# Ledger of designs, part 225: miniprotein binders against q9h3h3

Target 1, 235 residues: q9h3h3
Amino acid sequence: EDGFTAEHLAAEAMAADMDPWLVFDARTTPATELDAWLAKYPPSQVTRYGDPGSPNSEPVGWIAVYGQGYSPNSGDVQGLQAAWEALQTSGRPITPGTLRQLAITHHVLSGKWLMHLAPGFKLDHAWAGIARAVVEGQLQVAKVSPRAKEGGRQVICVYTDDFTDRLGVLEADSAIRAAGIKCLLTYKPDVYTYLGIYRANRWHLCPTLYESRFQLGGSARGSRVLDRANNVELT
Below, E stands for the ipSAE of ESMFold2; O stands for the ipSAE of OpenDDE; V2 stands for 0.75 times the mean of E and O plus 0.25 times the DockQ between their complexes.

## First folded at step 16 (miniprotein)

Design GM57 (at its last look DockQ between E and O 0.88; V2 from the best seeds 0.86)
Fold by ESMFold2, look of step 17:
Structure GM57 (fold): chain B 235 residues (1-235), chain A 97 residues (1-97)
Amino acid sequence: as target 1 above (235 residues)
Amino acid sequence: DPEEKEELIEKLIELIRRALERARRKAEEGRVDEAKWLLIKARIIAYIYAEMTGDPELVREVMREAVEILREIAEKTGDPKAEEALKLAEEALKSVE
């Protein structure tokens, strides 16, 4: 299903957002309880709709960890959407620069590193490492999708609070790599999500702002992070 | 695949209706912020629909419904947050009508 993969994923993410979440909240839960929680709710075993034999009996949209310093602030998303409507009817050009400015103006600055992994030990291990990094304060907030009925790949999202802050984005990449994760990471600002801009859009916008590739062997460097808009390495 | 496209379109419509229904329930409970977020999600889903179909009308219908829901919250609660959200929603709707 080559033509609609992004739209299916987007629809499922929207549905998941509206279902209950399983959350470890370090702001109210001692860090010593994290390992037991991870053992109880491995993402490869938590099912989207509460299958028999699952740790969960009810639907779960997302499994999430909130760090001690997590302070939710999505910005002025309603105002962003309103300005987007006005912009579309204005006849002005829609470019990555206008999206960036719209995000800045409305303080919709969050974004996330994404990784996709098959269900199983590798996914559960990666999630546990990310969850520990969040509770220990190296990352602020992360979520992982539960296991779907068809058993496709699951996604881990690691959020940052400002996609224009290159140092913050690189710090998050470094913390992800320190957790032992070596797969490709892609970074997507939330502004694209809130405006429904995915793979096939009429403005030919690319929702992926950064890519991170882990490199050993050829150098001592841990990650190579590329800015897709400027085709320049940040590291 | 036309059949898969049509099934996805129907799913998007269902998700929009679910989000709007839940927004109305949160509005009835006086939960302004939760209602606003559900309306934001309905709008996102409508944007995806509009891009897939080339038809912007569902976005406009979602925007009209959002104005109605926010007006009811503002009337019931008098909450400045609801009044501000209503003004923004009305302004956005005017930009496309």
Scores: ipSAE 0.852, ipTM 0.937, lowest interface PAE 0.6, mean pLDDT 89
Fold by OpenDDE base, look of step 17:
Structure GM57 (fold): chain B 235 residues (1-235), chain A 97 residues (1-97)
Amino acid sequence: as target 1 above (235 residues)
Amino acid sequence: DPEEKEELIEKLIELIRRALERARRKAEEGRVDEAKWLLIKARIIAYIYAEMTGDPELVREVMREAVEILREIAEKTGDPKAEEALKLAEEALKSVE
């Protein structure tokens, strides 16, 4: 994806964040209701703006599942943004290490595995697998974008609590693979999102820390995870 | 495509406006956390705008509006969270002026 495409997708994501979400919360809803909820709101059928004939009559920004251990604590994002603005004004060099330190300082440590899938049965099946993994406690929280009018790819986001915890990031990859997902995964810390940093930025920061590729007959994890910053395979 | 870029820029501006208007409504309702998050979103969109255009002025404008909205909610609710958010927003604004 070129830089412009990344900014466009970011704008769409920001718009979606402001609209109502369809949420299954495992903390308040019995797990036995998940299958009925998934059947009622398949991501391939839920439309972004509530098109006629869709399961939703009103706009939906995201479809999300919250696990039992989910906490909406995102850290001090406002403080992070303030520090970022001050840093830019200072003219000091900005590196991936700088962003990591800012994230740690302000406790903004969440990140997400991203997968892009075409609308249809494969997407709905992948989402059902992820949703089940969240409800079963293998993952904490996930969301999927609704169907756009243009029929473009939908994104599933699977979150981890700490992008600096490499083991936790790898465990989430394993859980995603165990759910039967075989597509390319990219991992992005939320700190980059909160600071508006995407692929084509003036600081040459890469917001993708990890890449996971499915491997047939490979290690117990069924994937190869690449550390993009160091260009090292972790699995 | 220059036309696509312009359309995206216009979309970003509209999204900022929408976020700020919604933040103001949430502030009027005394919903501190919701207002705060909408202001955070407005700043993110403004960062994207600044990167695309090279103009940081919209970020400053969003920061000014955020101070006003947070001041209103702090005065209305007396919520310590709103006061803290206001203080931080004022400090941030001073750092870029």
Scores: ipSAE 0.854, ipTM 0.939, lowest interface PAE 0.5, mean pLDDT 93
Fold by ESMFold2-Fast, scan of step 16:
Structure GM57 (fold): chain B 235 residues (1-235), chain A 97 residues (1-97)
Amino acid sequence: as target 1 above (235 residues)
Amino acid sequence: DPEEKEELIEKLIELIRRALERARRKAEEGRVDEAKWLLIKARIIAYIYAEMTGDPELVREVMREAVEILREIAEKTGDPKAEEALKLAEEALKSVE
């Protein structure tokens, strides 16, 4: 990412996390209500800070869908942050392997597939597909950003439990593709998010672990997934 | 772009202030998990700030605030999660001071 784009996106995400969310929780809400909820809150129309002309008059940080079997497990993020601070004073080399070890030790294993789309029909259609996959049980949880005051692309995040579980990461990619998503996807472990790792960091760490590109008429999965860390094709 | 960088730095400082204020309110309400998450968010923002400025002081300041907030909620609730979080925060602060 060029300039301070990654830092600006991180700041916006942190601010959004602290504002109210619009949530469809399939653990407590019948699946039959999803279509009406999606029609009421299309992400291209929900405004970040509220607007009388939009579906919301009050600020909305994220629009999210929780699956019926969703059981969040963030791990010991506090312990991760403390260990990160200790690691920085230790003089020990900080590498992708070191962060992976830290994440495993503190059980901070979740990660997410990210897609960035311009506001409009394609975003709303993509989100509806993802939301249905979550409610139907092919994905566990997902969220999408509301429309920013200044405009710009919005992000859909599709979470998985364990970034070290290649099969699980690939299964999520497959479910996203089955939902009709054709854009570039990148996968980022949450450990990088919790440690504030962004572009041009002093350790030259890249927070993107996997990359998925749609392939029309190619692979059986409909996409090619690359392990960015090892430069190995997984599909 | 100096203007862009300065604007972002001001935004990060405001976000830290907002997270800490909300964490204190959640602690007063006895909301352990919400308070802990706001403190985690404040620390993340402080890490971003430290990388942009080269100044680790805001990280240490956030760590000191976290100890105080976690002490308050531990004393009010007696929640084992709050007590464990307080011990971790105290140990982390001790390691950098």
Scores: ipSAE 0.844, ipTM 0.932, lowest interface PAE 0.6, mean pLDDT 89
ESMFold2 (binder alone), look of step 17: mean pLDDT 82; pTM 0.779

Design GM58
Fold by ESMFold2-Fast, scan of step 16:
Structure GM58 (fold): chain B 235 residues (1-235), chain A 97 residues (1-97)
Amino acid sequence: as target 1 above (235 residues)
Amino acid sequence: DPEEKEELIEKLIELIRRALERLRRLAEEGRVDEAKWLLIKARIIAYIYAEMTGDPELVREVMREAVEILREIAEKTGDPKAEEALKLAEEALKSVE
C-alpha cells in the first residue's frame, strides 16, 4: 500500500479501541435477542462518531459479538513489549522467527482473520452470518468497524486463540466460509499488532501468515488457504 | 504525500496524549488492569510513530510518563499488581536508555 495507508488504518484502529463498543455478549444475553440486536445495529448504518439519523448518537469504536465460551487470554503483552524494546536496542536480527518466539515466550498467541467489505447489504449480511456463528459456538469472538465519516471499506475481524495452532486457524476459516463469506481473507497474529508492525516496516516483515481464497471444488464449497511465509498450500 | 504524513504524525501524538490522560484518570481511581491496557495502547502508537519518523524519543517519553503514573498507582493503592507493573515498566525503560 501507498501513502502510509497501513499506518493510517492502525491509527484509526487505536482510536476505535479507546471509544465505546457496542457488544452482544452471549455469556450474559439470551441468544434469542441476537436477531433484534443485529437489526438495530447494522454495521453499514452505525456511524463512527454518531449522528441523530443513525442507530447511534454517540461515538462507537467497534461492534462486537462474544460467544458463550469466550474467555479472553491476551497473555503477557506488557512483557512482550518490554522484550521487544530490549531486542531493538540489542542489535540482534529481527525476523518472523524472532517475533514468533517472543509471542510464545509471553503467551501472546491470539490472532484474527480479516475481511474488508464496502458498506451496504453484503457487509451487513456477512456480519450477521459471522455473529450467528459466534453465538452458535462455531467461532469464539468477532468485531466489525462502524461506518467511517470519510467512507471506505469496513473490516470484520474473527479471532482465534492460538496462531501457532494451524488446525484451529483453518477450522475458523472453514466456519467463516460456512457462514457464506466468499471474499478474500487474511490472517494476522496479534503479536504484530501489539508491536506496531504493519505492511510498511523497517524489518520488511510480512505480518499476515495466511491468505484464504474462496473456491468451488468438486461438489463442495470451500477455500484454498496459502501459508504466505513458506509459499505452501494448506488446503 | 508529505502533508498527509505530517497530518498522520499529529494524529498519533494526539492519540498518545489521550491514552496517557485516560491512564492517569484510571490510575487515580485505582483501576489498575484498565490502566495497564491504556499503557499497552500508548506503546503501540509510539511504535508506529517511531517507525514513521525514525525517531524513538517519543517511545522513551511515553515510558517515562507511564512510569510516573504507575508509581502514583502503586503508592496510592499498595496493590502488588501495580508494583509489578511499575517494576516491569522501569526495567523496560532502562533497557531502551
Scores: ipSAE 0.705, ipTM 0.853, lowest interface PAE 0.8, mean pLDDT 86

Design GM59
Fold by ESMFold2-Fast, scan of step 16:
Structure GM59 (fold): chain B 235 residues (1-235), chain A 97 residues (1-97)
Amino acid sequence: as target 1 above (235 residues)
Amino acid sequence: DPEEKEELIEKLIELIRRALERARRLAEEGRVDEAKWLLIKARIIAYIYAEMTGDPELVEEVMREAVEILREIAEKTGDPKAEEALKLAEEALKSVE
């Protein structure tokens, strides 16, 4: 909408990253404990800064589920940031292709599918479906924001290892749809996040690579995926 | 909305300050990976600030602080990735000075 909504959300997300997380780690916790954990920490009830009446009395930045095979690899983000500063001072053009090349060079390849939902039963149901898909191995890792004091939508992030691997990105979309998710999804590479690039930036870069829409009247597992950069449908 | 923009700018400056202070403490405690991530976050916030204001000064200050912290990490741990990050950070800082 206005020029600062994305920046506000980014600032809030970074503040959340510095606060404690509630994590179900399938690498060390039996899968049989997931349902109880989901019932204890529904994201519509977990408050950002803690309340006596909520599941948490202390601040929570994110609620996350790690799959059994999850192995974090963010690449060389600090090297990426240094190269970004050098690029800006070099006078060379800053384009989507240039950022893609920097990401590949520094192995900063992760990205995520995003969905925004209002607090309530539908959010909690969607999160439970995603969490089960992660624990069962169809997805690798996901997180959801807690409820803000001021209200507003919450976000579920579903990560993939390599944004340049189109097949892998599309497979994650299929797994999200198979989990029963029908809302709009957008896909963003983490390279844009690590460089502080959001919508309406001065370089006219679009950090959203893909958009997925449920096929209304079709299969619940089906979706239409659009390549936002080229405005081409990928089916 | 100038009032909203000013509030956001103040929030970004406070987040940078908090991240850098915590990064120093974590580095002193030997919690190297957590310190590195806070430095990454501080630079992200500084980039957003620079984009909103058109002023790169805060980015330069965060880069200077990060170089000092990365040098301490590299000297303390001998981590090759910290040494490479320090080298790149020093080169980038020289370019913007």
Scores: ipSAE 0.480, ipTM 0.723, lowest interface PAE 2.0, mean pLDDT 84

Design GM6
Fold by ESMFold2-Fast, scan of step 16:
Structure GM6 (fold): chain B 235 residues (1-235), chain A 97 residues (1-97)
Amino acid sequence: as target 1 above (235 residues)
Amino acid sequence: DPEEKEELIEKLIELIRRALERARRLAEEGRVDEAKWLMIKARIIAYIYAEMTGDPELVREVMREAVEILREIAEKTGDPKAEEALKLAEEALKSVE
């Protein structure tokens, strides 16, 4: 894509964050209620601003599932932003390593695997698989966008606690694949989101760290995971 | 192209306005932690704006408005969370001026 697409998507994500969410919280809701909740709120039918044909009468920013052990920790985002502003004013070099160090220093470590699917049965089926994996404890937390008025693709985000923990990131990929997901996945650390860094930034920072593609190997199914920055295959 | 960019810029400015207005209301209700998150979101949007326009002034404007909101709440309520958030916001603003 081209022409400020990333900025448009970022603006929409910020707007969505500010609107109400539909949440299945496994910390307070029995797992046996999940199937009924998924049937009530299929993401292909939940509309961003509510309309007469949808399950929702009010705007919905995100549809989310929280695992039983989910404990959100965003770190010190305020401190991260202050340090980022000071770094830019200082004139010191801004590199991927510098950004990684700022994220570590301020404990802003979360990240997410992303997949984009067109509205329809395949999206709803993929979301149901991810939601079940979250409630069963194979994943921690996930969310999916509602159907936009414009009718474009929807995004499923599957979060991990620490983008610097390569094994944890790869374990999440494996759990997504075990849930039946076969589409392209990309992994983005939240630190880039909090600093407003997207494609075509002046520092040439790539906010997508990993890419996962489904493939078969011998008698086992797996994925090929690429470290985008170093152009190295991890699997 | 130019029209798309101008439309997006207007959308970003409107999002900042809504975020800061909501932050003020939440802070007045004693919901300082939620207000802080809206201020964080406003800064993110301002960073995107700065990259698109080459103009960092909106980032500083957002920081000044956040300081004003937090100062007003801290003075009126004495809320320790608001006082701590104010101190951090003032230090951040001082570092870019």
Scores: ipSAE 0.701, ipTM 0.858, lowest interface PAE 1.1, mean pLDDT 87

Design GM60
Fold by ESMFold2-Fast, scan of step 16:
Structure GM60 (fold): chain B 235 residues (1-235), chain A 100 residues (1-100)
Amino acid sequence: as target 1 above (235 residues)
Amino acid sequence: DPEEKEELIEKLIELIRRALERARRLAEEGRVDEAKWLLIKARIIAYIYAEMTGDPELVREVMREAVEILREIAEKTGDPKAEEALKLAEEALKSVEKLG
């Protein structure tokens, strides 16, 4: 595709991670406050670097909702990075299977469904649906990017605890679809993010494991999920 | 696109500088876990840079500075987490110095 789009998006995500977040934390905040919070901070109006005319005057990296049962577990990312550097000098093949084993060994298991939407009503509506699913317990945690100064698509990330748990990944997809989301979804394990692996890497790895497309009609409900690495339909 | 690539490289270097500067500040405040996470982020950015340029030298520079910051934390606080992070960073630096 286009130039260095994936690397630009990765750099912007890293910058956003280091800036303050707006968080609705259902572990400490009553669920009854969610609708007011969503009305106060619609992602199409929250600006990346702050603006007196927006809901925020200060920079915001991410807008996030944590579920009541959310217990963050990033695993041993330092050990993962050390093992990755050792692997690169070992002469062993670097494959999806080898990275999967490193992730399991260091308990770096989280991953996320990604969706990209233009700023506007549809983005805000999609985010509100996802946020409610998180607070109601159908999803664990989610975040959405604020509006960039130049505009462009915003991203919603919906996390799962374990990318090796196929059932859990598919259940998250079902919950996203049940919230009314019909756009393309792709699933990326955080291990690839922590190792700086994006498109067009020298090891020819595809860091996106699954792709979900909305299913129209038929006997089955929800979406069709494809294992991108193996070209196998899971649903 | 050479112009696009150059702009991204400059952005990655700036993000690394910002992360390392914030990590050092947090380390001085005794905020060990937050400093460690900024060092992890600096390494991620250095990996992206290395993949784009084919040059692993920035990864080595980031690891050397991470070792220095973690050594300062470990010496000042005696925190077992900082001592273990330092050990892992030293092992990682040894591996990275073989890249190239």
Scores: ipSAE 0.633, ipTM 0.817, lowest interface PAE 1.4, mean pLDDT 86

Design GM61
Fold by ESMFold2-Fast, scan of step 16:
Structure GM61 (fold): chain B 235 residues (1-235), chain A 97 residues (1-97)
Amino acid sequence: as target 1 above (235 residues)
Amino acid sequence: DPEEKEELIEKLIELIRRALERARRLAEEGRVDEAKWLLIKARIIAYIYAELTGDPELVREVMREAVEILREIAEKTGDPKAEEALKLAEEALKSVE
């Protein structure tokens, strides 16, 4: 789909959130069971609404791996949304700095690195690498979308707990690269997701805060990270 | 694409309906945190709808429905979390009406 792609993806993500998830929870499951779980539920084969020929007969919204230290903290999203509505009514300027301050005030700090991959071996291999990094403690939590009925790219989301912590965001990028990921990565704070801010919004806000591109034989990090909001290189 | 936009709008409306129906069911079961999260998700979808259509009324409708559902939870359970969520929802609705 050419137009409204971001909005369609957002709608699908909301629908997926409401359906059951397949979860490997390292807080309660031994790490030695991960490889068998990954073999049982490769994301290119798990179908969104179930299929007798796939690993799942029932709908699956997301496939997720929780790290041993994972502790969910979404902050005060209700307060964030109320403050956002008041801000819009106030006539005050809506800027990246204003959203950042609302996020900090309401402790809505999480964010995620995103990668979009076609169904197949590359997707399954990338997800396996990310999942192992989560279970080994190098990343905190990640999820991947199942295969849609009509195909199309699938998304892997790798979460960090604080988008204002640049070092933490960069360390997550480094861990993703160490897992063998070479595709384009983009980083989005969850505050934008909770406020329904996507591409082409009326406030001209860029919901993508960081961008990471792989560099073979370049940077010592293996990637070049750009702060999209300020147009500044971080590596 | 006009057709694509119409399809998306219909999808968003259906998702809001699903979220609100599930929130009300969870409220009846006294499952406060889960009901609250569905109300948050309904509001996100309404924000996307408002940007696509230029019409903020659906956001206000979702906010009114959220107040009703949270009031029901607070009255039936006496849960302090539900009472606090209701107060915030009422204040938010007053700020936009």
Scores: ipSAE 0.805, ipTM 0.912, lowest interface PAE 0.7, mean pLDDT 88

Design GM62
Fold by ESMFold2-Fast, scan of step 16:
Structure GM62 (fold): chain B 235 residues (1-235), chain A 97 residues (1-97)
Amino acid sequence: as target 1 above (235 residues)
Amino acid sequence: DPEEKEELIEKLIELIERALERARRLAEEGRVDEAKWLLIKARIIAYIYAEMTGDPELVREVMREAVEILREIAEKTGDPEAEEALKLAEEALKSVE
């Protein structure tokens, strides 16, 4: 609505997906090599389009860490997109419940916690914490954007297997908080991403299902999580 | 902002063209799964374009292009993954045309 920030970010993410990734794959690489890899490729220094003065001379779309037990399951995204196209021409109501049902039918269940941080020490420290949690098995997979030529915030994405599994989503949030992350987190199911749904859409759908805000101290957990779809506080 | 909108539309079209071209090359190399994912991404970008412009025709164009790419590879290679992807792409196009 106020400009096209969400669409610009979506376009940038799609472009990044199509460029090479830097990957630490704990399924094939010893965990003992992670600290050296993180020191070599801090996200605040890795440049989006390459620079002889940075760790990379060639373009990098994403910097990713795959956990030892990570087994990607994207579901039937092609079938999801086909069903979405048919639904739009059918005239039937399009609601959060409708998208949830399409996602379940086509097994497109993954989602991600998103955090946006300025380039610098805090970003690198946050990413290192997330990467260690992935390699140690508290999280399954994560990625972080490299530094754009224009500057601006970078994004860390922490994936979960099933957005309908609230316990799994909350466990990922807890692991993120345990890694020292204190910024706002938003959770987006990949079904919205695969259907190109962002904040400015004709169906007035909110693609953010959960929001997590840091809570200083306390014995319950490090954050308050809100189910935005149903306006229900989960913690 | 009309100028910002037009610049973004140009970038979306460029990304679709890049995705489709790369999908065709990867498919010809027998990298069918990677080609399939580029076709999925082209459709995502076309959805964003359709929402911004109110024009669904680019989505249909991307769907037709995907059918052609998958058909060529399925006929050339006999790859079961390409044949299944083609079947799904053809069914999708039928539902919206």
Scores: ipSAE 0.769, ipTM 0.903, lowest interface PAE 1.0, mean pLDDT 88

Design GM63
Fold by ESMFold2-Fast, scan of step 16:
Structure GM63 (fold): chain B 235 residues (1-235), chain A 97 residues (1-97)
Amino acid sequence: as target 1 above (235 residues)
Amino acid sequence: DPEEKEELIEKLIELIRRALERARRLIEEGDPDEAKWLLIKARIIAYIYAEMTGDPELVREVMREAVEILREIAEKTGDPKAEEALKLAEEALKSVE
């Protein structure tokens, strides 16, 4: 970690959220159009700030697929923010348990599985698998970052409704594995994102709640999932 | 590192200005819920800026803008949630002034 990694990550995330998104919305678009959309917008070729030679001439913040039953629920983020500000001025210890309590109280429960892949065929293939799982109803919603000017890995985010629902988190992991994904996955509750807590933070909190590793011949699920916060194996 | 810090600070200020500008435009277009969301994001970035610089003035400026925007939303919509958010924002601003 360097002195400003968390701040850079927060700034880039906000910029991406505010820029236009390329969205396949299965609530309003027939599933039969997905393959053509995926061919038109492979994430390894979609550029962050646009390029005449790429599928996009204008900036793209995220490439997303919304499932047929997707109904976003951010909870009371304003109340969460106010409670967080009060907590910081109270002198009370700031711990994973305290943040969990704030998230539950304000119904800010969503979270996401993250995977980082280099630009290229493997990324595009992984995204296509995830997108199909979303449209078919095995996952609810997902997004992938566009290609940065400087290169580097791109991230696929697969969302779940409730980070405290371990069964739901594990079911999403299973669906990701069924889509052919074998890389390391990490799970982050959105409460950390809404409070600006990233991997390098002054409270030394680990924003990664769960970790999934692909394991051949060991697990019936095809993966080993660890609860990072409690240091407990779930599978 | 000082050059990197200065570039990041400039980016944070630009993001705040962009969010507030878009929030005002969204109110004119009749989308106050998205405007409220942008105010939340602007406040997060303002706090990061304050921690990096030791200067809380931008947080106060963003809070003042948030009060004005929430007042406009409350006046246009009559939404009780917007009126309550306005009261809370006014109280928060008074606590940091």
Scores: ipSAE 0.284, ipTM 0.641, lowest interface PAE 3.1, mean pLDDT 82

Design GM64
Fold by ESMFold2-Fast, scan of step 16:
Structure GM64 (fold): chain B 235 residues (1-235), chain A 97 residues (1-97)
Amino acid sequence: as target 1 above (235 residues)
Amino acid sequence: DPEEKEELIEKLIELIRRALERARRLAEEGRVDEAKWLMIKARIIAYIYAEMTGDPELVREVIREAVEILREIAEKTGDPKAEEALKLAEEKLKSVE
């Protein structure tokens, strides 16, 4: 009934990946240049297709910051997709555990914490905090969407190398909180994205593994993390 | 709603074309793993198209184009990654015929 929402999201994600990115690469650029770069390209002002008065005259798919140790590895996505198609044909149960097994077998392990914020000062401030944490080495890599023509919320994605490394996922959450972020965070493995599994899918799989909520006066970690699949608190 | 569907279909076709064109350039540069990822993304988009239209032919066309790109690169460069990717793509094409 939502009129192809999942298909539109897939098309938008594909287009954004293929359009040019604005990148601050800490592997080749001194950390002292970050503040000027952030001032030049605040995500609330960078437009998706390059509008008059915005910092960009050309389309921008993503605004990204790469940490000093960033080394991209997508794993064997082709093997993953072939195994997924075989699984669907086999009649075997399709569960989160089965997808986890396929992801491990094919080394498709990356995942990300997501936060959705309205365009404006809060978004720009949150992105600046995340970007500094990446350049300082507390996080590995992050990106933020540009402002869409229709408006609406923008998304910040903070990546981890291995969604099966619970400690690594939780330490990324802690680093996000230490950067001053207080909004809701959700964690999604990239394996779901590579297989085209969205929120409303026919297998009733939840692509969100974890949910993080800021906790006032709470734990030393600054947040409460919930395992969405098992409805179990981890912190 | 019909206009929205038509606009989306045209967008999906254009994204597939751009992905395969970019995959060819990456493969020519020796960036075969990145090229394979774009070919996989094009196939995912073609599956979305097939579900929307009931027409699976675009999926086969995308796989055939991927085979052709990888064959040309493997023949010209002898890149072992391109040869292995070609083998897998040919197996996939046989499975959808």
Scores: ipSAE 0.298, ipTM 0.655, lowest interface PAE 3.5, mean pLDDT 85

